# Ledger of designs, part 11: VHH binders against UPF0313 protein MJ1155

Target 1, 273 residues: UPF0313 protein MJ1155, of Methanocaldococcus jannaschii (q58555r285to557)
Amino acid sequence: GIVPVQFSVVTHRGCFGGCSFCSILHHQGKVIQNRSERSILKEIRKLLNHEDFKGVIQDIGAPTANMYRMGCKKGLADRCPKNCLYPEPCENLIINHKPLIKLYRKIRDIVGDDVRVYVRSGVRYDLIMYDEEYGEDYIKELSKYHVSGRLKVAPEHISKKVCKAIQKPDGRLFKKFLEKYREIAEKVGGIKEVLPYWLIAHPNCSIKEMIELAEFIHKNNCYSRQVQVFTPTPMTLSTTMYHTGINPITNEKVYVPYTYREKKIQKAICLYR
Below, E stands for the ipSAE of ESMFold2; O stands for the ipSAE of OpenDDE; V2 stands for 0.75 times the mean of E and O plus 0.25 times the DockQ between their complexes.

## First folded at step 4 (VHH)

Design c8 (framework vhh_7n9e_1)
Fold by ESMFold2-Fast, scan of step 4:
Structure c8 (fold): chain B 273 residues (1-273), chain A 126 residues (1-126)
Amino acid sequence: as target 1 above (273 residues)
Amino acid sequence: DVQLVESGGGLVQAGGSLRLSCAASGFTFSDYAMYWGRQAPGKGREWVSGISGSGDSTAYASSVKGRFTISRDNAKNTLYLQMNNLKPEDTALYYCARESTYYDFWSGEYTAFDYWGQGTQVTVSS
């Protein structure tokens, strides 16, 4: 197919989310390294003057987009064994979307109304839910100005058993997020559709948990074709679970779907409409 | 093969209305967000409006908000743009575009416009 030239701007590096299966962002460190507003805005102005620029900045952010200027207030995340977000946000964690909202508004001021600036790097919906002061303002800014077709979020799964193994919130928080996001997007005339990313065949995910996921998807109208099959990667908690059959954090036995047959069945269940 | 074919353009007086259509084929239309863009003489392409796959969410450029309405008929694989209160500044070639998601190993997942139609000309006279 034909793919346009990508115009994207990286705002930061690092991720303090302690997802059990993620090794790439862990190797970048858990302390967020932020670019200055001046540096970001300079790059935006450079993109506007590019000969091939077609009026769309495809992404402003990083995986994870809404971690810009967030993190441990003590600067100890890389040396701390504690998960910053699971099972509950750490008391030392700064979760504040205000700097990012200000950055997005400055970018819109520079580029003007006819240039689209999208956030297509995944957004952690739990950070939005935990930000009592600016979470709603962030939803307003995103849904009205920065979502191309659907808001990308990575709940991964909704089953309590699977989410505990992954170290992410379960479906109860995601359901509350869907309700809040859709309500606020409706009020501001923004994009209401959410594109969830689903992880299948992770340790503790059996056909039973996939049926639970399919029922959740149907009841909450959050269908997606974005389905990732768990693949063990070196030095991750999930890979330890895969090889040992034990969750080293909880010391509980875990089910592991080893066969390609079961993985295909799980994917079919996830995609069923 | 994915194809997007625009129609409905033409010459209209300022204050008039036009309805554009984009006929889509070669893919499951309801799975994709769709967009209208335009290119005025001597200018680059600019975004005009977008609509989600279900049609439940829409967005508009400030310059057209309140005057243009995007809609879709998923049973007919057709995207529409209803243009009201047209201004000379709306003179442009109007294109529809399909949004698609790509994975880049180093950058992660991202979304891009992978197909654009040939366009339909809209001319607004004073």
Scores: ipSAE 0.000, ipTM 0.191, lowest interface PAE 15.9, mean pLDDT 83

Design c9 (framework vhh_7n9e_1)
Fold by ESMFold2-Fast, scan of step 4:
Structure c9 (fold): chain B 273 residues (1-273), chain A 123 residues (1-123)
Amino acid sequence: as target 1 above (273 residues)
Amino acid sequence: DVQLVESGGGLVQAGGSLRLSCAASGFTFSDYAMYWGRQAPGKGREWVSGISGSGDSTAYASSVKGRFTISRDNAKNTLYLQMNNLKPEDTALYYCARETYYDFWSGYTFDYWGQGTQVTVSS
């Protein structure tokens, strides 16, 4: 079969997330390089006139979708050794969804009601939770107009020790996000379903942590078949943990699930419904 | 379509040098970090070196650090690996890889391994 042409628009480049399993050679760096609204809207207009366009823009974003016009207010992210978001957001970090909301609304105004415009690039739920002024408005816009089926988020895990190793918030913040997102989405008649992406077999993830994850999934009704088995990637902090058994940031020893058997068991636990 | 074509391999005596090239096409070369990996007969792939999209950041496996130099020419869409003081242990098929970032956070990984170029170092 022939797969239809998929239309997507990149809004920005770069990611200041600092996840331990992401390559330290990330080509886009930590400083967000933002396209102008004019440039983005010009590309949108061009897509609308394409002969193969069928009324769906599959993605407007980047990996990570909700970093447009965010970042270090001092412009020092690529020169700074600190993680911008973990264990808490840096005081110099601009977290403001207003520019994105404005952009999404302008796109909707240009394309009209018969064109679907989706955000399928991963969304950082913690940025939404840390944005006290516009986080709720972003959820309203996103859930009502831009979610295709389920909102894609990457909590990766919920166990405190696993989340510490990957440098992401643990299940407490994700639980608060799920409750807030579902409540707001329901109020605006938007899509309530969330699609979490889970990472298994990362350093510090044993069967105990997988049971903890399975219990969280059942209790919070956040089932997903999007399960990635950790694979050592060159030049990542997670790969250093995998090879040394030590977290280079904390100097703490880490458990590493090396065996194929354990990885299979962890995956089965994660997918159990 | 994305293509990566490695070249420059060959037979060389221990202590010799070779320069590998990887010609990239089908994508905006400067937007991607690039990697060199290798695979010796009967062994798994080993990461050798990496370079950022701008060329400003490089890294090397400890086994090759100080002997190999990774570089890129973004105007020519070409990645290079200068290999000096070659050892018999460097005998392998050398692969060029492009960093692949997903539209979901499955992490940044490398993909699009080419056919490879054979490097054989005689003792």
Scores: ipSAE 0.000, ipTM 0.224, lowest interface PAE 13.3, mean pLDDT 83

Design e1 (from v6, 15 letters changed; framework vhh_7yz9_2)
Fold by ESMFold2-Fast, scan of step 4:
Structure e1 (fold): chain B 273 residues (1-273), chain A 126 residues (1-126)
Amino acid sequence: as target 1 above (273 residues)
Amino acid sequence: QWQLVESGGGLVQAGGSLRLSCTASGFTVSDNYMGWYRQTAGNEREWVAFIYSGDSTTYADSVKGRFTISRDNAKNTVYLQMNSLKPEDTAVYYCAKEQDYGDYFLSGEYYGMDVWGQGTPVTVSS
């Protein structure tokens, strides 16, 4: 049927996450280009005056919402071949949620209590965990004012083997995030529900790793129908692993689930309750 | 070297008025996004008022109708006129400059250009 006009505001471009399924040839994508607060707030004011505006801003974000004003303090992301976040945050990486918290509060103050302002682009939970000064305040702001039902996060997987291949933190950090997020959201009367996005059938993911994921989901009550089956994308580290059976960074052999039958089984395990 | 120097804080009774001043050196207030923040003990710093390069202003709901932000370009100074003060307005008030590099800018450049004053304490008695 007829869908009402949806309003969203982009805060920045780029993502320095360095996941293995991101292109290895286009380092320009790692450079965060930020919009000024003035520019963002002017667009917000314009949206409020639009004839079809019904009191909801669907998203204030970018590909990864919590990268606004973050990135390499040396400006080297476009020429640096190293991953900024894996296995540990780079010493030159700015991870600070204060600018985002300020922006969200300014937006709320401009729009007033009758307008709902959501963050739906998804957030990287590891950035929140690495930000010792403002991570907790970001959770408070986000959970109380900007989550429409469940907080979108993309852990992708929790198994050590799979997360190493993807170049993201494993389930130990995600478990700590879930505990911290739920606790803080409870204290501020915010939304406690988390919507994890799961990636299955990636190199190094066998039935064993899917059983580990299913057990984690059950134990931590983080069920989701957001399950993506890995498909090779040209010129990515994951696609190199898919075609060669070798991780080019570690030079280790990797298991690859090629068959449609195994991918179906992995998806069924992920969705099992 | 870029600097902001605040003055005008002090002790005032509920219902009273106070005017804070923030003088800039090394840059011009007319070319920048200028604001006032406040911080109470045990809480994070919160935004109070902003003035844009085009002289439009925005205010936190808690101070709207009571506080007025303005600037005097000839004196390179930003002001916060605080009227009908309440005990809950007790805080350390900070003047800040945020650089506007246009529509898009790199994180390192923008973040490194934030300038803060030393903070001015305001105490409102019951």
Scores: ipSAE 0.013, ipTM 0.415, lowest interface PAE 7.8, mean pLDDT 84

Design e11 (from v6 with S53D G54S D55G S56D; framework vhh_vobarilizumab_d1)
Fold by ESMFold2-Fast, scan of step 4:
Structure e11 (fold): chain B 273 residues (1-273), chain A 126 residues (1-126)
Amino acid sequence: as target 1 above (273 residues)
Amino acid sequence: EVQLVESGGGLVQPGGSLRLSCAASGFTVSDNYMAWYRQAPGKGRELVAGIYDSGDTSYADSVKGRFTISRDNAKNTLYLQMNSLRPEDTAVYYCAKEQDYGDYFLSGEYYGMDVWGQGTLVTVSS
């Protein structure tokens, strides 16, 4: 059959998240490479004139959507050994949603009210929380105009032990984000529903941490079937933890769920309602 | 021809002002991240001020409040207005365009520039 034409526009490439399961082999992947505003808007105008255009731009973004024009202001991401976001944001890190808000508004002005422009690429909620000046305005713009169904976010886990191993914030920050996002979305008449992406069976994730995750999901009503089972990949910190049972950053021993049976149990706990 | 040509440098007394110009050809300044760098004798190039395609600007801490970066889209020209000049501002000033990765450019203000001008000398001395 016929595959329906879907329209998407890439804003940038790269991700400086520094998650332990991301490859350390390709340092250039941590540098954000941005498209110019004019290049993006030119592509938007071309899409509007396409014969198969049905009035929906499916995605305007990239993995991760809210890293556009962010990154190391010193241009050192490709050679700096430091994590930009964990355990605290680096002093040299540009975290500013204003350029992206401005871009989204210009796109809406160009396309008009009859065209839907969605952000379906995941957003990093911690960047929103760390942006004290524009984070709330970003939530307003995103929830009111650009969310199709549910906002995609990747907390991965909420347990302190697991999040330390992954190098992402724990459930305390994610809970604050859920509360703030839902409150602001309600005020502007936007989409309140959040779709979290969960990572299970990562080093330091035992049945105990999965029960903690399940309790968090139930208490905060953040259910999702988007569950990835950790799989070791070459040249990652997580794979080093998987094979050695040691976190190479802290030199602490880590629990590793090696068996397929335990991974199945962890997934079942995550999906339990 | 893709090129940047700086002008407006010269000798000025401490506390004085100068306006540098950077004429671009072969590309459009408003479509790119553009920046002013400087290099004093015996030192590396350092970022002074930048302007994004959006029009948003950035400045090195050493020049904040004293220097202003701007552009004239009709003339395809980048400017650096330098006020309250100090002896330590003495350097060759270069305008530059961010490295183009086809349809992409890098986030950051340090360096990664593809097109450079030949430079214009600014001397701040009594």
Scores: ipSAE 0.016, ipTM 0.436, lowest interface PAE 6.9, mean pLDDT 85

Design e12 (framework vhh_vobarilizumab_d1)
Fold by ESMFold2-Fast, scan of step 4:
Structure e12 (fold): chain B 273 residues (1-273), chain A 124 residues (1-124)
Amino acid sequence: as target 1 above (273 residues)
Amino acid sequence: EVQLVESGGGLVQPGGSLRLSCAASGFTVSDNYMAWYRQAPGKGRELVAGIYSGDSTSYADSVKGRFTISRDNAKNTLYLQMNSLRPEDTAVYYCAKEDYGDYFLSGEYYMDVWGQGTLVTVSS
C-alpha cells in the first residue's frame, strides 16, 4: 500500500531497555545519543515551511520515545551485560523526564495551537512509573497535547512468568500505570484511552497465561487489536529460549508454543471481547 | 592533539565575581557541545552549564541567573561568567567536550575530552 507523506522529527538514537528480543550483539545501541534542542527546533521550523506540511507532526521521538537525555551515568551501557531496567532499575541509570517535557513545551510554543504535535514512537510506561519527580508531569504533557486517539504503550504481557522471560515488568506495575495515567489525563482534560501492544506465543506463554492476560484486559478495560505473534530472530535471548526450551540467564525450563494451532488459539483469546 | 586548558580560577569573597576561560586546541568549539562541570571537596562531579553547537544553553538550578556560559568562536575559547558567588560554589571547575557533532550522550561520563581543572575558592 501507498503511505501518505508524514512529518516526524528524531530527538535521539538508542535504547537501554534490554528486552529479551533485543540483539545480544547490539551493545552500542544501548547508549543514548541525544540531539541538541537547537537542532531539533531548527528542523521543526523547516517542517512548518514545507509546502506539503498540513499541520500535523506525526512523531517527535525515537524508539523508545521517553529515553531522551537518559542513560547510564557511568557510561557503561556499551559494555555492561546487565539489564538497566529489569528486574529493577539500575542504581546508575538516569531516569528523568524533565528535559523531554521542556523540549515538548518549546516545540508547542514554536508551532502554536493550530499544529498537532504527536508522540507516536513507543513510550515505556515503566520509566514513567520509576520517575518519582517528573513522571506525573510527563503524563500531563503527553495526554493533553501529544496523544493521537490512544496512548501507545508496549507492556507485551502481564503474566509474571512471561514478563520474566521477556525482561519487562509484570501486570502489577502496568495496572498501577493504567490507574495513574487515566486519573491524571481525566484531570487535565487529556486523552485517557490507552492502546496496549500485546505479544503472544513468546517462550513461557501457554494458553493458561493467555487466559490470565484476557482476564486482565477485561478487568482493566484495556482492549487492543495490536497483537504481535512472537517470531524468532537470530542472536536474541528470546530466540535462544525458543530453540532450547531453557532461559539462559536463569537456566529454568520454559514452555514454548511451537504449533500454528496454539498460536491461533492464543491470538483468539487475546482478541476475545 | 585535542586539548582543553582552563584558567581564571582563584580566591574571591562571597558576593564577588570570576570569569573562567577554557582554551581549546585541535578542534572548533562552535562545532561541539561544550560544558562546565565542578567537583567540590568530598563530592562527585556535577554539571554547571552547557552550550550547544547552535548556541542554546542550559544551567543547573543552583547557578541559574548567576552564571553565564558563552564562547568566542574567533578565539576558540569557552567562558563561564560567575556572579554573586557563594561559599557553596567552592570547587574545582572543569571544561568538557562531547564529540558527536549534533548528537551528545547523557551525563558527565559520556564527555570525551576534559580539561585539567581550575580551583575556585569563595571565602573570606
Scores: ipSAE 0.000, ipTM 0.138, lowest interface PAE 15.9, mean pLDDT 84

Design e13 (framework vhh_vobarilizumab_d1; at its last look DockQ between E and O 0.05; V2 from the best seeds 0.00; counts 0 for: pae E 16.3 > 2, unsure alone 60.8 < 65, grease 24.6 > 24.2, placed apart)
Fold by ESMFold2-Fast, scan of step 4:
Structure e13 (fold): chain B 273 residues (1-273), chain A 124 residues (1-124)
Amino acid sequence: as target 1 above (273 residues)
Amino acid sequence: EVQLVESGGGLVQPGGSLRLSCAASGFTVSDNYMAWYRQAPGKGRELVAGIYSGDSTSYADSVKGRFTISRDNAKNTLYLQMNSLRPEDTAVYYCAKDEYGDYFLSGTYYFDYWGQGTLVTVSS
């Protein structure tokens, strides 16, 4: 059959997350390149007049949806060797959802109630948790108006050992996020369902860590079929760990699941209902 | 720290003119969407005029043709030239800044910083 034309708008480019599976060669990708509201809203008005537009904007975002107008207040992200978010958010990092909330509201005001406007790009939940002033307002806006089924988030894993290797928060912060998101979404009549993306077979992930993940998924009711098997790619910290069996940041030995059989078992554990 | 300080208000006869100034510090006026709002006694704040990227401007229908919004980038100051003033123009006038915003919409909730206001009284 015929696939309907889908409409999406990019708000910015770049990501300062510093995950171990991202390229370590260039720091330029850590600088968020923001589009102006005028540019974004002009594109939205043009899209509304398109003959194939059927009342849905599928995505207003970027690969990390909630980094718009965020970043290093010193303007040093392209030259700085430090991870901006791991193990704790950098003192110089601006984490403020207010500009993005205002952009979403301006979009809703322009398109009206008959047009659905979704955020289908992944949301980085730790930024919401670190934003003490506007994080809850962002959850309210997002859950009530911009989630088309389930909120896409990428915790990757919850085990302390795996998350340390990935350079993302462990399951403690993700559990707090799930509780807060579900509570606020319920209160505002928004969408409570969360779609976590899981990464398996990463360095430090053994069957033990997968059982830990499965138990977490069951206990917190966060099932997902979005499971990526780690594959080594050049120029990443994760691939260095894969080839050497050593985490170059900590100089600690890491377990690496090399065999196809173990990767298959890990995936089965993750998908178990 | 962002600061906005209005001046130039006062008592003026109907048909007269006034020029309001908004001295800005902590940011550059040419890089931001700036607006003038007014609040008449017993009423809510309403948009009077806005200016944004490329000096594009917008005006409320009630003041269009009579008021002109402008900037002096060297002085980092926003202005509102008010001509042919009417008694219904009597209000406290506020300078406002939309942080990161550059698209004109009238909602007061879009503006993050406000001056203290300057009183304009149009009376005989």
Scores: ipSAE 0.259, ipTM 0.655, lowest interface PAE 3.4, mean pLDDT 88
Fold by OpenDDE, look of step 5:
Structure e13 (fold): chain B 273 residues (1-273), chain A 124 residues (1-124)
Amino acid sequence: as target 1 above (273 residues)
Amino acid sequence: EVQLVESGGGLVQPGGSLRLSCAASGFTVSDNYMAWYRQAPGKGRELVAGIYSGDSTSYADSVKGRFTISRDNAKNTLYLQMNSLRPEDTAVYYCAKDEYGDYFLSGTYYFDYWGQGTLVTVSS
């Protein structure tokens, strides 16, 4: 039979997320390398004319979908050891969704109403929350026009203890996001469903923290099936914590779930209904 | 607020010349990709000329050698010098700004801001 051709467009490379477990920093760096609108739109037009095009652009994305044309205003990201987002966004970080919103609109103008353009790459919800000017507009655009099924976001965890180790915001911010997103999506008639990625058995995640996550998931009616067990990968902060039992930044001891049994239990807790 | 205001249009005989101006406010012309477009009656809007960072320029084939796009940084103004005008040059001319410097080399540009346009009529 005919194999459908997948049509996805990359908008940029790099990620300044600084997640402890992620190796993207080492592979692509913190500097966001943006494709020009010219290049992106040119590719879009090419896709539209492809004989196998079926009216769907599967993704307009990157490692993190909504980092397009964001970054350090001082241009220091390539040599700055600082986490750009944790514990708070750096004052030098440009967080503006306007360029991305414009890009989406331009793409929609080109493809017309009969073509769907989806964002299937993960979205940093915290960046949306930090963008006081265009964050809500981004939610409107995203939920109304560019989400298929569920919005992919990656809180990873909600426990303060675990999020400190991961270097992400804790459940307080995520809860705010969920409420805001669902409210706005409802207002504009967009897709309200969210697909959170959960990371379990990370350093500092004991059964206690796992129960906390499970309670959060239940209380906030979150989807729980997208769950991964932490696996150490080379050249990450989390891996260092895993092997040493110490947070090298704070020099504090961290709990590490080593056993397969505990990992299995934590996963079961997360998926329990 | 970004604003573009075209001027300089009018009636001219074939072979004549006109210079269009686009007064910009709210941004620096020299820091942005700028272009002139035109739309003839019953036709679509088409690229006429573009000027890029470093004063690099591009022209539609139909106007090459006749039209010149330039800018005055001190006045923050974009210009289109039109020489050897032809009846087929009759159109409303628009100046445009690309906020992020993204453009199509093929002649199809996406610009964030447009002026109101100025009418150029070439007729004997």
Scores: ipSAE 0.006, ipTM 0.274, lowest interface PAE 10.8, mean pLDDT 89
Fold by ESMFold2, look of step 5:
Structure e13 (fold): chain B 273 residues (1-273), chain A 124 residues (1-124)
Amino acid sequence: as target 1 above (273 residues)
Amino acid sequence: EVQLVESGGGLVQPGGSLRLSCAASGFTVSDNYMAWYRQAPGKGRELVAGIYSGDSTSYADSVKGRFTISRDNAKNTLYLQMNSLRPEDTAVYYCAKDEYGDYFLSGTYYFDYWGQGTLVTVSS
């Protein structure tokens, strides 16, 4: 077969997420580098005139799709050692989905009702939950117009000790997000399905934590084949934990699943249907 | 319409000082993230300093302690005070604003509105 030509538009670069395993920091940086709205819309107009365009914009995206025009209100992200989101959002962090909602609406106005416009890049659900002003409106926009199949989110895990090592919210917040997203999507006739990306075998993730995750997945109906096994990469906190057995931020010992056999077992538990 | 007009450039000796001004019309400077960029001969534009609607500021490492960004809300004007000038500061300096006002709190290379630039030459 042949691979159809796919059309996507990048809205920004960088990520202030602060995840212990993430390599984006040394590739793109912590400062969000946004494209102007005019630059994005100009590219959309050019794309519509492409002879191979078949009425689908596959992704309006980025490393984290919903960080467009967010960031430190003091402009310190490039030199601040503080985690912007963990254990809780920094007071100086602007979290507001209004610019992205406006961009989506302008794109839809330009392309018309016969063009489908999707967000296939992953979304940080915690940013949605933290945005008191526009978080619910963003769910409405996404679920109604911009989800193809299932909304991609990256909770990674749900166990308290694993999520502490990852520096992300645990399953308590993710469960609340699932409930809120599904309720709002139902009300607006949007796509209710969520596709979580899981990270297994991360420091602090033993078989016990994998069983906890599997139970959460079953009880909350959030099954996913999107499972990545943690692999140490240069220059991350998670790789330091992997090598040393110690979380350098908390100075606590961490369990490290070193063996191939344990990693296979964790994956099997995660994928259990 | 949005207009940005820089002034205050000129020839100055090393160690000297200049103050650049950016007169703005069509929007309110105090409601927006504003920045100064510079472009040396044969090089791309680089961020020099930025100021947020809350008056927080940021600076490139090469100018910290020597340059000060500020604004005068009554005159709708952005300033760059440049002290202890070096030959390496020789460039055309540009004033820029973002399209969304202060919602745009992350630095970017995608400003929609630029002034015409003002030349600063630092030489003996």
Scores: ipSAE 0.000, ipTM 0.157, lowest interface PAE 16.3, mean pLDDT 84
ESMFold2 (binder alone), look of step 5: mean pLDDT 77; pTM 0.780

